# VHH binders against q9y6x5, part 279

Target 1, 379 residues: q9y6x5
Amino acid sequence: LPPKLLLVSFDGFRADYLKNYEFPHLQNFIKEGVLVEHVKNVFITKTFPNHYSIVTGLYEESHGIVANSMYDAVTKKHFSDSNDKDPFWWNEAVPIWVTNQLQENRSSAAAMWPGTDVPIHDTISSYFMNYNSSVSFEERLNNITMWLNNSNPPVTFATLYWEEPDASGHKYGPEDKENMSRVLKKIDDLIGDLVQRLKMLGLWENLNVIITSDHGMTQCSQDRLINLDSCIDHSYYTLIDLSPVAAILPKINRTEVYNKLKNCSPHMNVYLKEDIPNRFYYQHNDRIQPIILVADEGWTIVLNESSQKLGDHGYDNSLPSMHPFLAAHGPAFHKGYKHSTINIVDIYPMMCHILGLKPHPNNGTFGHTKCLLVDQWCI
Below, E stands for the ipSAE of ESMFold2; O stands for the ipSAE of OpenDDE; V2 stands for 0.75 times the mean of E and O plus 0.25 times the DockQ between their complexes.

## First folded at step 13 (VHH)

Design U72 (framework vhh_7uia_1)
Fold by ESMFold2-Fast, scan of step 13:
Structure U72 (fold): chain B 379 residues (1-379), chain A 123 residues (1-123)
Amino acid sequence: as target 1 above (379 residues)
Amino acid sequence: QLQLVETGGGLVKPGGSLRLSCVVSGFTFSSYAMNWVRQAPGKELEWVSSISGSGGYTYYEDSVKGRFTISTDNAKNTLYLQMSSLKPEDTAVYYCARTEYKYSGEWTPFDLWGQGTQVTVSS
């Protein structure tokens, strides 16, 4: 039987939630599988960029989804994460479901993973759901498990995306123990439902399942605001993205805009595009704007207004608060193995190996995930 | 036609109860989250509660938890807010509002609003 893989994302699941809250269902999953305690994501630590990095193995400057809101200076196109289905934005990379469908005459299935409802290189996931936040986890799971049982050609790669705990993390902040406890218990219950459904359908023993996330969450406050309107008039620039990484397109001389911003706040770094730190791998793409502002952890950039966010992400990817985790179970994975850290771009070549696919050139290193796999010598 | 029509407001004494109703037309709940938002005299808009289009997930502002219950009746195209143990601080105009969650899990701006219904809690 060809190997099968289900990739599940719980958006905004900060790695240290695993140490601060009880997850009985997830712990049972890990006991007979593997856990990577920290996954170092790509910069910027936002939903669309990191979800696309997971499935392409590329840094954002290479796959082209550089933010949740983007502007392309060459074509003058605008992108937002609100159902923008223009393939232009996604065509700088080949995600794993496209590779899966084209290399071995296999099918892919998708329940709302970012990009799966868009034709990329003229290829859309064989089975997919158009994004709709109102569709329950149960309905997404029912569709995925139905499609995994298809054999004409077989579904070998499936994805499932869930919006929590990100939505609640933004609303309550990660330090709201009462609200976050309730939200995370519900997620653990959904993981229990997932495992039980796969067992009931006879899929569990032969299916590889990865549970991961795109980023973490940090606490924000009304006492930690950076008001751009106090430093620069909006007639000087076009704002492409705001917080915590602001993307600035100057309407006047770039140096004049930079000079107005560079001393605006001690809690914000201001970079000309060519001065963005190399460690971010966030420079070589036309969708990265001429000036980038990076707020310090827990600081929110605003335009003469209060912020209702008590939690946020997008910050420096070296911050542990921005890191998700990865757990996996199935015939490809060891049982009861714990690993400290991998890079989020390493997930793609590992998944290609499990599925027997030739990976496209990528920034991941297969050697970083060897110890997770039964068919590899860890040494 | 897209419409949100609110009813159920009024004057109640502290400790009393009210049920607000919002009848929707021109769209289905399954495609949107529904919200109750309030504005007290001289104050900014305050989000109170949300329910997912499936009805499976509900969210509440901390000051109303355990006192208010949000629900939907899909057969009647109606959103409800059951309010109990009302306090003078709950005095506000209550609005029914529609929103869509993005992939990021963030709430979009409220794009469709009801006319509002006045709730006054006073002895």
Scores: ipSAE 0.040, ipTM 0.554, lowest interface PAE 6.8, mean pLDDT 90

Design U73 (framework vhh_7uia_1; at its last look DockQ between E and O 0.86; V2 from the best seeds 0.00; counts 0 for: pae E 4.0 > 2)
Fold by ESMFold2-Fast, scan of step 13:
Structure U73 (fold): chain B 379 residues (1-379), chain A 123 residues (1-123)
Amino acid sequence: as target 1 above (379 residues)
Amino acid sequence: QLQLVETGGGLVKPGGSLRLSCVVSGFTFSSYAMAWVRQAPGKELEWVSSISGSGGYTYYERSVKGRFTISTDNAKNTLYLQMSSLKPEDTAVYYCARTEYKYSGEWTPFDLWGQGTQVTVSS
């Protein structure tokens, strides 16, 4: 029967946590599988954009989920955490579960991966859970394994999303070793539970499992704030997104707004849309606003107020603190192999190869991941 | 009818212990994250602790870590805060509140609050 793949995301799992903390269960997983030490994510280094890049292989300007907060001037629609169910926002790309379901005799299952509870091109995951942060990892895992084992057509692609260590990274900051140690130990225990559950159900030896994340985390401080209200009056613009990448929609002449912002802080870069660095691949989409502000690592943009966040992400994707890792185990993967770096957009064509799917045009390069795979020659 | 009712506050000496309870009615307890938030006289609201609706994850403000324990009894729709090694600076009105974690990493504003219970730590 067709190969099966379970894609697991632990939100905000910074790559260097692997070096600073003990992960006995994850290390056992890696010992018989593969590890990519750093995954270079897409800009902006935020949850919605990067989760969609993993499953489409596209930069944000191409898949259309360009931030966690968006505005479309033509339709007057707003996107946010509380308003993310409109297919309009997701229809600029075709995620892997849609392609998987369009082939004969295949189903997809989802435990809360961003976008999986939305019909995209009139297709929703065959089995899915509506997003609810209070549903335990155990319940998500129980549903995914039930669907992997008891579906017709068979579930060949499944996703599982977990909010930690992102929630704790924001609350405590990544440099709080005491609190982060406790949280990361719990995550390692969940990885142990995942492996044990798959073994008990007879799924472990024949299932490909990828454990990854969307971004990292950097330390923030009350001593590193950029007060936007000291730069420009609210009457001059509409704020679409704030920190650490601010999306500015001018209410007056764009050049006038730009001139008020451009020299406001030494810890923030101000770009007209056409001047956004090419390396970000963050320009060719109407949802990207006319002016964007990019804070330096660890700096928070605020509106005449303090910030309670001790950790944040969204920063320049060249920063190692923004990088997650990727670990994988299963019949498609080598055993005991370590790889230094891949791009997050490379995950999609690799997954398509494992599942025998024809990938949609994408920004990933299959050659970057071929050394991970047993059916590929790495030279 | 949505309601949160806090009890268990009172006067306690430094180094003492108290257990606060919050009884929830009108919604499924396990579908939300719950928090304890306090307000000391003349100060702003300060988050103290949160627990996921599943009871799987607990979060603490740094000054209370190791001294306070948050827990739930889902069958009784009750949230607890066990407070030990109490200090004069813990004196505040303690509120239980409902929240949820979002994909963006943001906690939603507390959308349902109790009336509060007074904790006074005095020698």
Scores: ipSAE 0.411, ipTM 0.703, lowest interface PAE 2.3, mean pLDDT 91
Fold by ESMFold2, look of step 14:
Structure U73 (fold): chain B 379 residues (1-379), chain A 123 residues (1-123)
Amino acid sequence: as target 1 above (379 residues)
Amino acid sequence: QLQLVETGGGLVKPGGSLRLSCVVSGFTFSSYAMAWVRQAPGKELEWVSSISGSGGYTYYERSVKGRFTISTDNAKNTLYLQMSSLKPEDTAVYYCARTEYKYSGEWTPFDLWGQGTQVTVSS
């Protein structure tokens, strides 16, 4: 039987939620499998970039999805959450579901992972759901399990995306214990339902399951605003993305725009593209704008006086609050093993190994994940 | 014809209860998130509550949490807001509106609105 893998993301699941809240079902999953306590994600720590990094093993500058809002000056194309279906944006890399289904006698299935309803290199997931946030977790799971059990050629790679706890984290903030406890309890119940469904369908013993996330969440406040209009007139630039990493396309001399911004706030770093810290791996793509503004943790860049989100992400990827976790269970994984950290780009070569796929050139290091796998020497 | 129609407003004493209804026509109700938004006289619009199209997740503004309950009846194509423990500060025109949650972690701008229903809380 070819090896099978289900990749699950619960968006915005901060790593320390595991220590600070009760997860009986997830903890049982971890106990019988593996845990990576912190996954160091890619900068910027946003949803589209990090989900694509998981499935390509590439930094954002290399896969081309560099933010949730992008502009290409040559083609004049815009990318946003409401305008994300143009293959132009996605074609700088080959995601794992494309590689998988191009193998003889294999197919891929997807329930709403970012990019899976887009033809990438003229190839779309063999089975997929068009993105719709109103479709229940149960329906997503029903489709995925049906495809895993009933497809010819067989589905060997499947992915499942869920919007929580990200949506609630933005709305309430991660420090709202009452609301976040309720939200995280529901998510743990969904994990319990997932495991029970896989057992009932006879999939549990031979299916590898990864449960992970793209980023964490930090608390925001009305007391932590950076008012961009106080520093620079709108007429001097085009705003491509706002917070917490603003992307600035100058309309006048770039150095003049930089000088107007550089002392705007002590709680914001202003970078010319060539001066972006090397550790971000966030420089070598035309979609990265000439100037970026990086707010400190918990600070929000606003125009005038805007409504305040109570939680946000996108900050420096060295911040523990931006880190998700990874848990896994299945025949490829050890039982009862905990690992401290990996890089999010390391997930891709590990998944390729499990599936027997040749990885495309990528930024991941297979050696970082060897201790999770039963067929590898870790000592 | 795309339409949202609110009903159930009226005059109620402090501490009282009221149920607002929003009947939806012309689109698949369960494919969108729905919200209640209110506007007191001379004030800005204020988001009150939202519900996912799946009905699995509800969201409340802090001042109404525990007093208001948002729900749907998909068979009747109707959104509800059950309001209890009403206060004079809840006096407003209440609108139902259509939106959706996106990957980016933001709700889209409301693209369809009802005409509103007046709620007045006074003795």
Scores: ipSAE 0.219, ipTM 0.617, lowest interface PAE 4.0, mean pLDDT 91
Fold by OpenDDE, look of step 14:
Structure U73 (fold): chain B 379 residues (1-379), chain A 123 residues (1-123)
Amino acid sequence: as target 1 above (379 residues)
Amino acid sequence: QLQLVETGGGLVKPGGSLRLSCVVSGFTFSSYAMAWVRQAPGKELEWVSSISGSGGYTYYERSVKGRFTISTDNAKNTLYLQMSSLKPEDTAVYYCARTEYKYSGEWTPFDLWGQGTQVTVSS
């Protein structure tokens, strides 16, 4: 039988939640599998970019999903939550479900993973759910497991996405122990449901399962605001993306806009596109705007000094608060092994290896995940 | 037709309790996230509480946390807001509204509103 892999994402699950809260079901999952304690995600540390990096192995500048909100100056197109279905935005890369589905006697399934309800390279997942945040985890899980068991050609790769603890992290902030304890307990219970469902269906022993996330969450405050209106008139630029990384499209001379912003706040770095630090791998794409503003951890860029979030993400990808975790279980993985860190782009070549797929060119390093796999040498 | 109808508002003394109801018609209640929003005299609209559709997650504005409880009865297609320990600053017109959570971490603008119900907290 061909290998099967289920990739699960709990949006906004910060890595250190595992140290600060109790997860009986997840810990049991880890005990029987492997754990990567910290996954260094890609800059910007946002949902669309990082989920696409997981399934392509590419940095944002390469796969072209460079933010949750984008603008293309040539076509004058906009990308956002309300406008994410145009293949134009996704076609700069080939996600793993497309690669998998193009193989003989294989199909892919998806429950609301970003980009899975869009035909990419004229290929859409054989089975998928349109995004709807109100659909229960149970319903998503039921569909995924049904497809894994009953499809022809067989589903060999599946994705499952859930919006928590991201939504709660934004509302309460990650430092709210009372509310986040409640939310994270529910997440653990969902993991319990997942495992139980797989066992009941006889999938548990043969299915490879990865549980991960796209980013963490940092605490924000009304006392840590950067008001752009204090530095520059709104008529001088178009805002493509706001916080904590603002994308600025100048309406006047770029240098003049830069000069107005460069000293706006000691808690914000201002970069011309060509001066963006190399370590971000966030330069070589036309969808990156001429000027970007990067707020320090916990600071919020605002217009008119208004913000409703107590937690946010999107900051420097070297910050531990932005890092998710990765846990895995199945025939391909060791049992009871813990690893310190990998890069989020490393997940793609690992998944390709597990599934026996030839990976597209990517930025991942397969060597970083060898110690997780039973068929590999670990030095 | 799509419709939200709020009831349950009224005059109450500080420290008192009220239960607001919002009856939904024209769509499946569990297919959307629902919220309560209020507007006090001379003030802007203020988000109060939200509840996810089938996920059962609840969210509260900080000032009402611990005092207000949002809930649903799917059988009755009704959204509730149980308010306790009411304060004069809770005086407002309360609206129920429909929304959705998105990948970006934003909630969609409310696309459906009720007519509102007046809550007055006064000694």
Scores: ipSAE 0.726, ipTM 0.887, lowest interface PAE 0.7, mean pLDDT 95
ESMFold2 (binder alone), look of step 14: mean pLDDT 82; pTM 0.850

Design U74 (framework vhh_7uia_1)
Fold by ESMFold2-Fast, scan of step 13:
Structure U74 (fold): chain B 379 residues (1-379), chain A 123 residues (1-123)
Amino acid sequence: as target 1 above (379 residues)
Amino acid sequence: QLQLVETGGGLVKPGGSLRLSCVVSGFTFSSYAMAWVRQAPGKELEWVSSISGSGGYTYYEKSVKGRFTISTDNAKNTLYLQMSSLKPEDTAVYYCARTEYKYSGEWTPFDLWGQGTQVTVSS
């Protein structure tokens, strides 16, 4: 009877939402499990990079998914919605579902987690759904639970991804209490449905469940825009990614482009690649562009246009507004334990331990998560 | 063929109600988010409301919140906009449009549009 783990992500679930809104179903889950109040994610604080860091235990410069939009100067390939299925972008790391399938003749199942519909090192999740944002949470849950109960070899690792509250956070901003209250109540109801479904199917007592997220959300405004076109003409560079971290590929001398940008706005830091702060761990990859612009929290970089986004993420990973949480329940976890903070890269070695897998080299530290686990001594 | 057909527009008095419908053909309706976008005389396109393909999540422009309700009937491949407490400023051609969420939860540009239906709110 191998151990089983279900990893659930609610995209853009800012940690302090737990203090400002009511979550009766999530609170019941936490009461008999564990809560990590803040998870320090990786820079940049975007969906694709952080979801891949959770399942690889690597910084973005090491796993190669360095943004939601990327350019590789060596191969001249572009990463976008049309090219996210190219294994080239994902093959700089080995995600946990690949390790799970290759080490122990086990199956993995996936409902929409980024990367799970792509063959990585010639291995794709045993059961998966091609990404489609319009597929309901209920349908994703039905598939995952069916695969957990009816698979040979057994599904021991399963992932479930949901786009909210990120979509609403972008549209309304995290300070819109009326809309965010409605969305977050819906998410809590979905957590209730998840727990009830697992209980009904006899899975609840023997399944480890992690509920987490990739990043938070901060309030943006039409009063906090940085117009890049006021600093530099578009003929001098190719824009690889825009906001709040702009990735600039110079068409002329790099120093000349840097000099045009460096004093553009008091609300934006401009870095040559080699000058990017070491604490970001965002330097050593061909997909990181020669010049990176980092907007201050709540500021949006634009090209002679207004922004309709009232919320955004991607900002400095030291900001509490960018932090998600982690809650977990199951035979591997203590009951009623609260922990202050872990790094998002620490989730991978913890999950490998729970599943009995040998982790690939990673940036996580198992010691940071030991206190969550019943079979470990908390030093 | 890919087609969106709007109906239900017309002339109403301020405070009145209308229900717009958009019938979809040529693609799997439940696989896309859908939106209502309007254009008032002499103005640019304005997003009004969107709904996820599952129908579980709805989004509204501030000026219509509490007055308009977006919904879908996936069995009928139909998108609805129930409009109540209509104001003269709601006068516009209303378009049904197809969109999709990215992994980041952002809206993609609208890639398929209906022909529009005229809503006129006047005394």
Scores: ipSAE 0.088, ipTM 0.594, lowest interface PAE 6.5, mean pLDDT 90

Design U75 (framework vhh_7uia_1)
Fold by ESMFold2-Fast, scan of step 13:
Structure U75 (fold): chain B 379 residues (1-379), chain A 123 residues (1-123)
Amino acid sequence: as target 1 above (379 residues)
Amino acid sequence: QLQLVETGGGLVKPGGSLRLSCVVSGFTFSSYAMAWVRQAPGKELEWVSSISGSGGYTYYESSVKGRFTISTDNAKNTLYLQMSSLKPEDTAVYYCARTEYKYSGEWTPFDLWGQGTQVTVSS
């Protein structure tokens, strides 16, 4: 049988939740598979950018999804994750489902992974669902398992996205033990449902399954606000994205806007585009604005208002609170192996290897994940 | 015709209980997240609780956790809010509302509202 892979994302699943809560179903999955304890994501640590990095192996400056809200200075187009289906935003990279369909003449299936409902390089996932948060995990799983049984051409790559624990992380903050315990228990039960469904349908023994996430979550507070209106009048700039990374498009001289912002708050770093730290790999794209503001962990940038978010993400990708985990099970993976850390861009070349695909040029390093795989010699 | 109709409000003493109901018509109930939002006299709108379309996930404002329970009956197209250990501070008009989660980590603005039901907690 050709190799098959199901990639599952639980949005906003902070790595250290695994140490602070009980996950009996996930622990059983890991016992017979592999666990990567920390995945170092890309900057900015937001949903759309990191989900696209997982499936392309590229930094955001290279794949072009540089935020959940974007402006392209060359074409004058605006992007919002809530309603934008324009292929323009996604065409700077080739995601793995496109490679799977074009290179191997196989089908892909998707339950709401970001980008899968958009034709990219004139190729859309063979089977997909339009994003709707009200659609149950069970319905998403039913569709994915039905499509995995399609044999002409075979579905060899499938994705499944679930918006928790991110939604609850924003509402309650990651330090709310009562609410987070309830949410995380429900996620563990969904993992149990996933495994049981795959076993019931005879898919479990021959399917590679990766469970991962795009980022973590950190605690925010009304005591940690940065009021941008105290720094600069809105007539001097257009705001492209606000918090915790603000994207500033000057309406006047860039240096004048920078000078008004640079010393406004001790809890925010202000960068001209060319001065953005190299370690972020967040500079070489027309969708990255001339000035960016980066709030310190747990600080929220606001416009003379309060914030209702008790948790947030988007912060510096070196912060452990921003890191997700990766767990995997299947014929490609060792059993009972734990690995400390990989980069999120390393997932793409690993998945290409499992599926027998030639990866497009990418920022991942296959060597970082080879210890997870049975057909590789680690060292 | 899209409609939300709330019932179950009334006058109750501190420490008492009430169950609010919201009957939905004109859309597939299980396809949307639903919320309870309240407005106390002279105050702003305050989100109270939300439930996913599957009924699998529930969320609560901190001041009501452990006292209020949100639930759905998809066969009846009805959203419930079971309120227990009511306090004078819970006095408000309670609205049923429709919403949707976005990839940005934020719930969409409430796009469909009921007319509200008055809850008064008084000695």
Scores: ipSAE 0.016, ipTM 0.429, lowest interface PAE 6.8, mean pLDDT 89

Design U76 (framework vhh_7uia_1)
Fold by ESMFold2-Fast, scan of step 13:
Structure U76 (fold): chain B 379 residues (1-379), chain A 123 residues (1-123)
Amino acid sequence: as target 1 above (379 residues)
Amino acid sequence: QLQLVETGGGLVKPGGSLRLSCVVSGFTFSSYAMAWVRQAPGKELEWVSSISGSGGYTYYDDSVKGRFTISTDNAKNTLYLQMSSLKPEDTAVYYCARTEYKYSGEWTPFDLWGQGTQVTVSS
């Protein structure tokens, strides 16, 4: 009987929330499973890029989803929420659901994980839901569990995506203890519902479940704004992405644009593409623009306007505030084991191992996750 | 037919309370994020509060936090805004509106609006 895996993402679940709030259902899950306290995500620390890194094991420069808004200099195509279904944007990598379907006679199922409603290398998830934020967690869970129990070929890989606590993190900021406590308690209740549903359907004992997230959240303020219009006239460039990492496509000489930006604010770093720090692994892709601006933690880049966001992400991936966690339970995982840190790109080769799949070339290191697994020796 | 119908507005003295209702038809209320948005005479639209579908996540503008409570009754397909400690600056037409949260962490523009209900806070 082939191993099965359910990968669950709660968007924007900052690792430090686990220490500052009570999660009785999540703690029961962890008690009989594993916890990785910090997952070092990829730069930029945004939703689309990091969700695709989880399922491909690749840095953004390698998988091609380099931001939530993109421009490809070679083809002259623009990526936005309204055209994210063009396979062009997703075809620079092979996500695990495609690997799962192509290497074995197996099916994949998806409840709204980014990319799962797009044919990638002419392969779409066997079962999927088109993205609609209005669909409840309950309905997403009902579809996933139905597909896990009633598919031929069998569903062996399933994904489930939920927008919270990211939406509330943006609205209230992570330092609003009153509102964040309420939101995080609701998420813990949803985790309880998930576990109970899997138990009632006879899936719990034989299903591997990973609960993780794509990034964290940091506090922002109207007192920490960088007004780009004070630095440079918009006639000199095309803005591809704004905040907290701005992607600048010059309409005039690149050096002139760079000189107007480089000393405009003490709270952002301005990089020519070739000078982007190597540690970001954010350089070798045509969708990365000639000039990148990186705001300091908690600073927002704006165009002569105020920001409504009290929390944001996208910042330097070395910042602990940008880190999510990973918890897992199931026959592949040890019970009661805690690990300090893995890289988000390490999740893909671990999942391939659990499912018995040969991973595509990737940036992850299997050795980093082997101590989580019962069939591996880690001293 | 998709429609939103607001009721419950009126004249109230400063420090008073009102409860606004928005009856939804043509879609399942609990499947959508809903908002209250107000417009004072001669001013732009101001967002007041939102509630996500059956998950029950609530959001408030700082100007109303602690004074207003957004809630739903799914059996009646009705959205409520309980307003207390009302101030003259709360005088506005109050609209209920439908919205959606995107992957990018942004809320979509409001795509379905009611006709509005007038709230006047005056002595």
Scores: ipSAE 0.014, ipTM 0.494, lowest interface PAE 7.2, mean pLDDT 89

